# Ledger of designs, part 8: VH-VL binders against Small ribosomal subunit protein uS7c (rps7)

Target 1, 178 residues: Small ribosomal subunit protein uS7c (rps7), of Euglena longa (Euglenophycean alga) (Astasia longa) (p14760)
Amino acid sequence: MSTRKLQKRKILPNDSIYNSLLVSQTINKILSKGKKNIARYIFYKSMQNIEKIKNENPLDIFKKAVDNATPSIELRTQKRKKGQISKISIKTKLERRNKIALKFIINSAKKRSEKNIIQKLQGEILDAYNNTGAAVQKKEEIEKSKSPVNNNKKFISKNKKSKNKKQKKRLKRKKNIY

## First folded at step 20 (VH-VL)

Design j6 (from o5 with heavy chain W103Y)
Fold by OpenDDE, fold request of step 27:
Structure j6 (fold): chain C 178 residues (1-178), chain A 124 residues (1-124), chain B 112 residues (1-112)
Amino acid sequence: as target 1 above (178 residues)
Amino acid sequence: QVQLVQSGAEVKKPGASVKVSCKASGYTFTDYYMHWVRQAPGQGLEWMGWINPDSGGTKYHQNFKDRVTMTRDTSISTAYMELSRLRSDDTAVYYCARDSEYYYIYDEGAFDIWGQGTTVTVSS
Amino acid sequence: DIVMSQSPSSLSASVGDRVTITCKSSQSLLYSSDNKNYLAWYQQKPGKSPKLLIYWASTRESGVPDRFSGSGSGTDFTLTISSLQPEDFATYYCQQYYDTWTFGQGTKLEIK
């Protein structure tokens, strides 16, 4: 039974230009097929353009854009008994919600009509900054779908208990082999 | 060296189909759109469509939308263009051409690498 | 479709001559967001595939001699050969890639 070494979550370092974790996360989200240099190029060029257009710190603009696209809740699909699919609202950590916002921004950017991905990304960031655009709309859709925030503290606890039970079972199985 | 090598000349009857191949080498096949362009004898160049070799997505010119099918085999870095219901006016040299830009950056670019062309003759 | 109109359709010149070919588009090829003109020039010799010469209206492709230059913006573009060489006798095409891809009808450059 190959003990899949819990791959230590590699801490993503800050980006080298803006010294921002958010930027690094964004670049990784843009990243396709391991071409990190291209993703960097796309992002930084977009930021440079934004800086020129707004004559402001592009990082602040980007942060505001991400904030505007960040949902207050996460919708998760829960499979109920009898094949019913329900959406549940979960309050997640801000970091997780920011990742969702980045996903919205990047995916929305790709669907824009501009002629290149740099301009698409630039456009979506600026729209989001202005609390407009498809990314912000997606956020709003999620927030409108507010099913009662089942504060199911109980569901997080059950998954922790299940993980602990699986870990205990794995440890017991290892003890019985010796 | 970056190159595109196409299949040999074809002679077809009206109503038949032709499938032309284009093998890419010297670059990452999936990074660039592959375009198809034809040129009738003594005529200009006509864009037929493109394929995204990575996703398999295609865009066809309206003049060919119902008759052309572009496909690819990524395992051998080969693009294919099939034209069905051939007519005499389909007699032309068919070219594959690489987009000059990465498909994930630009939606539209110039054509920097061309195949040698495939002559398709449609005769009764 | 954007229509590309080249002029002249044919041209006779001698080695050493300055040659100018013009291309006009039915709409602007200048994209305001990136300030680029989505225009290319190609050279095609008989029995050969087209060769890219110029892209973005004025950028030379790698390996293209300096005697080839592209200029223009918006709807009017020009390919210039500063000093015609024997190997330059060919057909030249402009291409727009602003919206889909369309070519000019071509300009045949012949030896005078």
Scores: ipSAE 0.621, ipTM 0.838, lowest interface PAE 1.1, mean pLDDT 90
Fold by ESMFold2, look of step 21:
Structure j6 (fold): chain C 178 residues (1-178), chain A 124 residues (1-124), chain B 112 residues (1-112)
Amino acid sequence: as target 1 above (178 residues)
Amino acid sequence: QVQLVQSGAEVKKPGASVKVSCKASGYTFTDYYMHWVRQAPGQGLEWMGWINPDSGGTKYHQNFKDRVTMTRDTSISTAYMELSRLRSDDTAVYYCARDSEYYYIYDEGAFDIWGQGTTVTVSS
Amino acid sequence: DIVMSQSPSSLSASVGDRVTITCKSSQSLLYSSDNKNYLAWYQQKPGKSPKLLIYWASTRESGVPDRFSGSGSGTDFTLTISSLQPEDFATYYCQQYYDTWTFGQGTKLEIK
């Protein structure tokens, strides 16, 4: 549509520490406009703390956390055009996928009980990395509501019930259930 | 440059209410919690609660939650504390104080900027 | 609420003296995950509002003279004035901000 070409889209630079578009997108979502230096401090300090805890590359941990918080229905939409998708189209779809997961991680972190946002963010990232936490729970709720064929039956197997019950027990919060 | 300027002294009868204002200048009003603290004559400091000027959300100490209301007007960078059903033991100096930390970084901080205080006298 | 107990309640000293004030918390103020003690010290002169001296137990607020120092961790904290000046005669309060905000009862520092 002709209206869609009113403005040229700006390119978001990679962050200066990890040279990562994902990190730049995350920093932009932590705080409101005009607070980017503070948002950088929050994110980089969280990553530093994650590195101390895990003794692993914190960017790899963060990428896995984001991946775990990404709804699969968005990934299936991207795969419909796999054979005809340009490299520019693939990059744009990855940006949209990351936006959803980043929203879940950041919003869930802010609701955590830790004493400061740095601890809240690192805790949510580590939980999502372990495929637990409120961001992953939100992703799972959306997958169930958007895919009625997948609801309930795949998660009630006796062999998976004990593992899922422990994970559901850790993920369940009074306010996060419906 | 950073200042908190409070409204003037008040004399009230028991059962009345009082509303104290606290005007912030020299910093971004919506970045920090605003606290209210009172001090009875010859006594120590008592925390009453806070308001988040960005969201309007509040937290009150249990001793005051039935009688205190904290509000703000972001257009004039002003916080308000209203205490109702006043008693003689509410006679005190009431201070506003800025949390020392950005509200979006720490849930709790020290108080780095204080208003000059507002004396409220409740007499029968 | 976390109870804060200051000692002494009152202290007499001369200009040039070293003064220590102790503050004890009913529970630990150390959040080990960020390695910070959620404790502050304030100075209040008669008829004036409190002034922040020290936060995070040992960090001096900007503009506070070097003679003021804070120490301690967990439940036990100390404010030290290394060489008392005439302008230091005031009441001093500790404050916890680990869970809500609670002040000690104050320590009045008076001239001998």
Scores: ipSAE 0.216, ipTM 0.687, lowest interface PAE 5.3, mean pLDDT 84
Fold by OpenDDE, look of step 22:
Structure j6 (fold): chain C 178 residues (1-178), chain A 124 residues (1-124), chain B 112 residues (1-112)
Amino acid sequence: as target 1 above (178 residues)
Amino acid sequence: QVQLVQSGAEVKKPGASVKVSCKASGYTFTDYYMHWVRQAPGQGLEWMGWINPDSGGTKYHQNFKDRVTMTRDTSISTAYMELSRLRSDDTAVYYCARDSEYYYIYDEGAFDIWGQGTTVTVSS
Amino acid sequence: DIVMSQSPSSLSASVGDRVTITCKSSQSLLYSSDNKNYLAWYQQKPGKSPKLLIYWASTRESGVPDRFSGSGSGTDFTLTISSLQPEDFATYYCQQYYDTWTFGQGTKLEIK
């Protein structure tokens, strides 16, 4: 029975230039085929261009853009009894919502018509900063979705219980091996 | 050393096809777009198209869209350009050239590395 | 297609001369998002492949001598050789890569 070593969740360090976790997360989202240096280059060049265009701190601009693209709720698919799938609105932690915003920004950037990915990313960040663009539109679509906010404390508790049960089962399996 | 080495000279009849090869060395073949450019005798340079060696995606100039096919073999870092239905005005030196920018950045760049050229002569 | 027009088509000069070649584009090559001009200059000697000299209108390629310089923005560009050397006699081409790739007709630099 291969004791799958609980891979210690490697804490993502802050980026070296802006000392920002958000930037590190963004770079990781840009990352394709394991080419981290290219992802860094894309992001930092975009930021440099933004700085030149706006003559402001590019990190502040980026933070505002992410904020504008951050939804207030997360839509999750819930499997109901009898095979019915419903979307439910869940209030998630800000960190999770920020990750969703980053996903919106990066995916929207890739669909833009600018010549290269640096300019696409730059364009999408600037639009988001101005509370426009496809990323912000996606946010708005989520927020307009009248999906009943399942305030059911029970759903959040079941997921916590399921995680705890899986963790307890993993711990019990470890104890029975010794 | 970064270099592009092309196949040898070709002599073809009108209506035939020609396939020119371009072998890359000294760099990661799949990281850069490969362009093809031709030059008729005593004339200027004409861009024909590009290939993304990683995905195999291509873009052709409208003048060649129906006659040119660009392919690659990543196992041997080689790009190919095939031109069909040859005419006398297709007589030219054909060049492969590397785009100076990484393909994944989608930045269109200048051509920093060139093959030595392949002379294609179309004569009856 | 963006049309590139070079002038002159041919030029005779002597070693040590200052030489200027101009290139005009039918459309602006300046991209507002990165503030770069998508223009390059190439040198081609008889029987040889083109060699990249200048990119982004004014940046010298690695290994290119300092006597070569590029200038201009928008639709008007210039290649300058400050002091012509014997090895500089060749044909020069401008290229735009703003929208697809097109070349000027070339400027042949000959010995006077």
Scores: ipSAE 0.021, ipTM 0.624, lowest interface PAE 6.2, mean pLDDT 86
Fold by ESMFold2, fold request of step 27:
Structure j6 (fold): chain C 178 residues (1-178), chain A 124 residues (1-124), chain B 112 residues (1-112)
Amino acid sequence: as target 1 above (178 residues)
Amino acid sequence: QVQLVQSGAEVKKPGASVKVSCKASGYTFTDYYMHWVRQAPGQGLEWMGWINPDSGGTKYHQNFKDRVTMTRDTSISTAYMELSRLRSDDTAVYYCARDSEYYYIYDEGAFDIWGQGTTVTVSS
Amino acid sequence: DIVMSQSPSSLSASVGDRVTITCKSSQSLLYSSDNKNYLAWYQQKPGKSPKLLIYWASTRESGVPDRFSGSGSGTDFTLTISSLQPEDFATYYCQQYYDTWTFGQGTKLEIK
């Protein structure tokens, strides 16, 4: 992070297909800057495939997948003003928690064994929708590590187990794709 | 305009190493895997491995994993393949080839652009 | 590794002939999830690097003449040259890219 006196938060427009901020946020996280058109293609194609499989509104499926991957985390401490505390806390909490869930879904999708990113993303979203898969597992690991007791012990144990699983999957597929 | 230009022919003794370069031009070097393929005289094509020029990550065929190292320099759009502990049966033409698909979309693609080949001769 | 078997190993033909080359894989190259066959065909002339002709089993690479076509699915694939031209005398290779990359042994197409 650079040292600056003021920071500007980017205002992100809703996506053009679903008119959804969540979808826009997801597209921005799929690929690095400068590849947004390709990231849109990946996401919308995954959603189209999900719609064919489920014969339901894929946005509703995606929203449930994100909710299932959203960890329960402590609220951020903010300067309080009477009459505004609940709205500021709720908005900040939702915004931050959604970003964490999107990170889990996208990073977990990229590590899947399917042959292309469209199928990888589709598979992770459907697994998360069913409350399974690596993204939901990451959410569960975070919730265990943030309990009032045993936080340090759980972090060490989970880290070793996760490394072994990732190495095994990489050996059956491409190693170090990113 | 899209092309891969490889370094010149080399003659080596058994036990030495060779490093072949492959300079890319006319496309975004970091968007595609770069593959290495060899062809012994009068023989078919043998895939050796790939490098992801974006991340520097690699995958090697089991037959070469103990002797091959693939690297790249993104500032000059150049990939490298180094084969160590050379044997006489490593005599071949070595090609670099670009994957036909963006690495961030497909894990595997065909090879749509090939270098001109680098002849490596290993003899005592 | 997936084994690729080409036939014939060598073929003699005249300009204007219709030629077929077959390629068989030891396992299916069809990925049901994207419905694509992970197979390519290459042409290689003596002293030159291979040139991509066909990918996804039947998609012609840009700049490849219409006389080249690919067909087949699963384990059985065919490259067809509908009317041979003088520049088509070369060695042809199939390649699977379903799981890593392996090539067929090649088919040498020679002048009668």
Scores: ipSAE 0.333, ipTM 0.714, lowest interface PAE 4.2, mean pLDDT 84

Design j6 (from o5 with heavy chain W103Y)
Fold by ESMFold2, last read:
Structure j6 (fold): chain C 178 residues (1-178), chain A 124 residues (1-124), chain B 112 residues (1-112)
Amino acid sequence: as target 1 above (178 residues)
Amino acid sequence: QVQLVQSGAEVKKPGASVKVSCKASGYTFTDYYMHWVRQAPGQGLEWMGWINPDSGGTKYHQNFKDRVTMTRDTSISTAYMELSRLRSDDTAVYYCARDSEYYYIYDEGAFDIWGQGTTVTVSS
Amino acid sequence: DIVMSQSPSSLSASVGDRVTITCKSSQSLLYSSDNKNYLAWYQQKPGKSPKLLIYWASTRESGVPDRFSGSGSGTDFTLTISSLQPEDFATYYCQQYYDTWTFGQGTKLEIK
């Protein structure tokens, strides 16, 4: 019998030109709700321009661009400590990974200096395809920002080693009192 | 029908401020930048700045940046331009004009719809 | 700012004449990435607001008669009226929108 809570409802069809869920997801993120036909025009025109520039399948270029902008972040669950705020690394499912990369590409494109959104999106996709540009830099920034509290990064810290040794010494002294 | 209707003529003294309104109808007010342009008597057209009615963000020409404020009220589809510390050489017709392109597609467009103009006279 | 210079400053012509107005910018208005010239032409009749005639240098606005055409690229642009009508006497302005917005000084077209 059913004990399962409601699953996330997802009925987004593939786009009509590339038959790709990734493309449909991208189109939905370009503009606010209610402007889907304009968003399709923007995306498809960007892809046509990319095809003319690279003389390659633009869907393959876009997929590689998205992959290059996709962070590899491990999701960890951690309870709050009293009096201390801890950072939490996020483990990414495939679907959430794609959405993060799409957000980076679209938001970075909007900040570009080209004169129209078609050229902005085209430029960001091509940069990400070449493993450069602001979207890839944002991906790299996220991967660098792993918490020292949750996941040890290489660090050379005289003070942090000293604190750990002092804490262990205090615990040993308390055990010997009784 | 798409139209921009501006407030009526103003007569001001030097040092005062003027606020001109521009009411949009027949189109989605928040889809297009709204520009302000002035024309002194017998002279050409001078771009003053724009407002994005969606975000409220603005861009002002350097010559007006310290004296102009552009605002809007999306509930009544109305844009406003306020010019302060008026001088006699601010005597002009002030126009609002709609950008010809969706603001989310092009950063710059031509001006396809103009208000009727508001005459502001600054005299001692 | 990009400076826009129109020529001539005024001209007189008769109904039926072919009229040419030129506009020169201090910088190229061609954006090579989209291959568009960011230039418009406006008509302003006495006591009226400007009316858009041409945008992207050569595209006629809806409702503008076929006798109006725009041409040119880069820094040099032309508005042509192929057969002047009585309602065409006006002042004509070019406008760049490549970097902010600036207008030419205007060309006053007078009836002989």
Scores: ipSAE 0.382, ipTM 0.739, lowest interface PAE 3.6, mean pLDDT 85
Fold by OpenDDE, look of step 20:
Structure j6 (fold): chain C 178 residues (1-178), chain A 124 residues (1-124), chain B 112 residues (1-112)
Amino acid sequence: as target 1 above (178 residues)
Amino acid sequence: QVQLVQSGAEVKKPGASVKVSCKASGYTFTDYYMHWVRQAPGQGLEWMGWINPDSGGTKYHQNFKDRVTMTRDTSISTAYMELSRLRSDDTAVYYCARDSEYYYIYDEGAFDIWGQGTTVTVSS
Amino acid sequence: DIVMSQSPSSLSASVGDRVTITCKSSQSLLYSSDNKNYLAWYQQKPGKSPKLLIYWASTRESGVPDRFSGSGSGTDFTLTISSLQPEDFATYYCQQYYDTWTFGQGTKLEIK
């Protein structure tokens, strides 16, 4: 039984410029094809531009933008009986919700019409800061969904039962080989 | 030192083609768009187009779209501009110039590094 | 295409003079997203390649003397040489890179 070494979740360090985990997470989301320096450049240049435009701390602006794009709930797909798929709302940790917000901001930025990726990102951040733009709209769409909030307790219990059943089946298979 | 070195002067007949080379050194060739600009004798500067050295993508000015071909060889950090169906009014100095912005940001920039120029003379 | 118009086409000046060259664009070169003007200035000496002097309308390129300055926004731009030096006699071009790339017709600065 190959004990899949629990890959120690590498704790993402804060970024070196703003000392922010959120910034590090954002840079990682911007990252494509392993070019971390480019992702950093894109993000920090966007922030510099925002600072010049607003004459305010760009990190505060960015945090507010992320906050505005952060949904209060997460929608998950649930398979129901008879092959029906429904979306259910679940209460998730703020950290998870922030990651969703970053996803909304980055994806929305990419779809913008500005000339370059720096300006696109800058534009989306500023719109989100103003509680506008596609990222915020996406958040609002999620929150308007009338899906019943299923308490997390039932989802964790089913996954634990499934893992335990798989482990029991693995243990039974090992016992039958000897 | 960052520099662009172009091929030597060319003399061509009308209807012929000319291919000018531009070798980059001192920087990562694939990180910057390469532009081509020409200047007729005693005249101003005219943008012809650009090439993305990484992807090979190009954009040509409409005036040259049917006659110009821009290519690159990344192995030797060299850009090429070929102009076909030459006319007398194609007599000019042709320049390669580096865009000042990194290609990955997809921005238009000023031209911070220039080749020394290649004189192309079209005469019957 | 955005049309760039320089004035004057030619100028005679003496060493030590303050020189001003104007460039006008047919469209605004100010981009709202980054609040930058997509305008550059070049110097070209006879038989040489153009040299970048100013970009984003007012930012000096590295190694460019302080006597060179760019100003303006939108459609009206100015290159100023505060005190003309002997090596400054050349042709100057403005360039827009807001939409594609186009140049002014040039301003030839000659010795008086």
Scores: ipSAE 0.167, ipTM 0.694, lowest interface PAE 3.1, mean pLDDT 86
Fold by OpenDDE, last read:
Structure j6 (fold): chain C 178 residues (1-178), chain A 124 residues (1-124), chain B 112 residues (1-112)
Amino acid sequence: as target 1 above (178 residues)
Amino acid sequence: QVQLVQSGAEVKKPGASVKVSCKASGYTFTDYYMHWVRQAPGQGLEWMGWINPDSGGTKYHQNFKDRVTMTRDTSISTAYMELSRLRSDDTAVYYCARDSEYYYIYDEGAFDIWGQGTTVTVSS
Amino acid sequence: DIVMSQSPSSLSASVGDRVTITCKSSQSLLYSSDNKNYLAWYQQKPGKSPKLLIYWASTRESGVPDRFSGSGSGTDFTLTISSLQPEDFATYYCQQYYDTWTFGQGTKLEIK
């Protein structure tokens, strides 16, 4: 079984203009078909416009927008016995939740009625900044979904037990061959 | 050189269909909307619709919605416009035209590159 | 549909003349979010395809001579040829692309 070399997760560098990992993550999320320069252009132009409109640091505005769109929980699909699919609420790391927020903002922006993607993104960011807009609504929908927060402790414990049991079975099989 | 080359002139009878082709070269075919515009003899320009060559999505003018079909073959950078149930007033020069803006940035732009036009004559 | 109205429908001029063509839209073509006017001007010669001259109301397309200029905002737009050249005798069209695409009826510029 070829030990798939854990491909060293390429550390995403901060963006060159705002020196922000969040911005780099956002640009990568905007990225389509490898056109990174276009994604950068779209994002930076939207930020420039926001700066002009608000006369404030656009990065701070963007951070607040992301924060407003960041859900406190993540909904995951759990497959139950007999093919039933249930959604469970799990508490995930803030970094993961921020990525979800970025997804909400970008996807919501694309659905806006403005005439270009720059204005769409600008609009969605500003709405999110004001705790409004479709991205924030999506966040609220997730948070209203009262699925019992199954304490991650039990799920991690069962998966660890299952992995350990499989590993122990593999080790026992190797010992019986010699 | 960026260019659009259209298929040759067509003569059709009323009730028939016509399919015009537009081959793109000199640029990335999938980056721009392809528009279709027609011009009746001695008349102005009429927008018919556009296709997104990347997704295959289309938008038709309401006047043509039930009769026009726009398609593309990305492998040969060619757009097609088919007009069905032809009538005499469909006699016109049909143009393909590239949107001046990247489709992923702007939904609407001017037309910066035009095909040479295809004359379609509908006569009994 | 946004209606585009050009004036005049035809005009005669001489080489060297200053020519002005007007286009009016039934609604504003100024988009408040990007502060751009979604208007273009085209030149069409007999038996040829239209050629883009001006876009965003006032930006010249690459390769278009400096004698061509576009002006205006909102609902009123103007194409100006500062000094008419022999090759400029053609039909000119305005186009809005603010909401879908519609053209003016055209202005035929003929030699006097």
Scores: ipSAE 0.604, ipTM 0.831, lowest interface PAE 1.1, mean pLDDT 90
Fold by ESMFold2, last read:
Structure j6 (fold): chain C 178 residues (1-178), chain A 124 residues (1-124), chain B 112 residues (1-112)
Amino acid sequence: as target 1 above (178 residues)
Amino acid sequence: QVQLVQSGAEVKKPGASVKVSCKASGYTFTDYYMHWVRQAPGQGLEWMGWINPDSGGTKYHQNFKDRVTMTRDTSISTAYMELSRLRSDDTAVYYCARDSEYYYIYDEGAFDIWGQGTTVTVSS
Amino acid sequence: DIVMSQSPSSLSASVGDRVTITCKSSQSLLYSSDNKNYLAWYQQKPGKSPKLLIYWASTRESGVPDRFSGSGSGTDFTLTISSLQPEDFATYYCQQYYDTWTFGQGTKLEIK
C-alpha cells in the first residue's frame, strides 16, 4: 500500500511568441497573478518597439540585457561547532541568478519616468543591453558587496537608505505606485 | 453597470471638515486610480488629487495638499476624500471619477466613470 | 500647471448645425515616444456629472454618437459636433492629462 511517487514540479511553459522560458519568466514578474494577458501585451509591445529601434532580433537584445544585469553570487554559510568556525561555499545556480537579473530589470523599469510601462520596460532593457541603467547598477552594487572580507549576506550597496528615500519620493509623483 | 455612488449633500460651517465617500461597483476597484474633482457653482472643473486603491498611495494638487486627505477601504470598494479647514469658497459639487487606464500601465488617463456628485455648502 | 484655454466661451446654434470648439494648451500634449496626445473632451449637462466623449485627442468613448469627433495635435485641439441634436446643448470641457490634470474653463453650447 506504501507508494512513493516522484512529485512533478510545475513547469512554466515557454512563451507563445519567442518560445523562450526567459520571456515567460519575465512576463510572470511584470504584474500580479491574474493579469498575465496584460503583462504579455506590455512585454511584447516593448519587444516590438525595441526591434523597430535597433533593427535586430529583440530576443537577442533582451538576452544580452539580462546577462549584463546577472550578478555572480556565492551563498556562504558559516557552520559553528563548539568554538570552531567553518565556511561552506554554495554555488549559485544559473536559474537563480537569471531570476535576480529579471527582478532588477522589472523593478528598475517600474521606477523610470516615462509615461507608460511599455516605454519604461523598453528603456530599461535598452539601457541594460548597453551595460548601463539602474538594473546594471544594482548588479554592480551586489558584486562589490560580496568580497570575502565583507561577507555579510547582504546584496544591497552602502547607498541603500538614500536610494530608498529617493525612490519613494519619485514613486509618490507617479500614478503607477504599487 | 459600472458605477460610482457618492454620499449625500453636506452643510458645514467655516473651519469644519467634510468627508465624502465614493462606492465603486461593477469593476475591479483596485485596478484604477480614483480621482477627486470639484466644481464651484457656475464654474469649471478643478482636479484635487488621486488615490491608488491598491496601494493606498496618493497625489494631491498643490492647492489642496495641506487640507485634503484621500483614503479607501478595499473591503467595501469605497474611496474617501476629506477636506479640512473649510472656507466659504470651498462651496462646490465634489465628484469622484475613475481613471480610464489601468494604473499599472499609464501614469495619466482621462476620467471615464463619474460619481453623481456631492454638494458641500460652507456658510457662515 | 499646464493651462488650457477654450474658445469660444459660449456658442449659440440650432438643431442640425455643425459646431467646432477649440482648446489650446500652454505646452505640447504630444508624447512623441508613444505618439499620443494626452487630451480629453467632456460633456456636462446642468445638474449632471461630466461625461467622457473623446480621449487621446481623437478616440471616441464607447457609446458616444458618431457626430462627436476630436482632432488636433500638440497644443491645438478641436471638438466637432455635426448635425446638432437637442440633447447636445450642454457645457463642454477639454482636459489635459500630460502632466497632472487641468481642464479648460468650458464652452457653453446653447440653443439659438
Scores: ipSAE 0.382, ipTM 0.732, lowest interface PAE 3.6, mean pLDDT 85

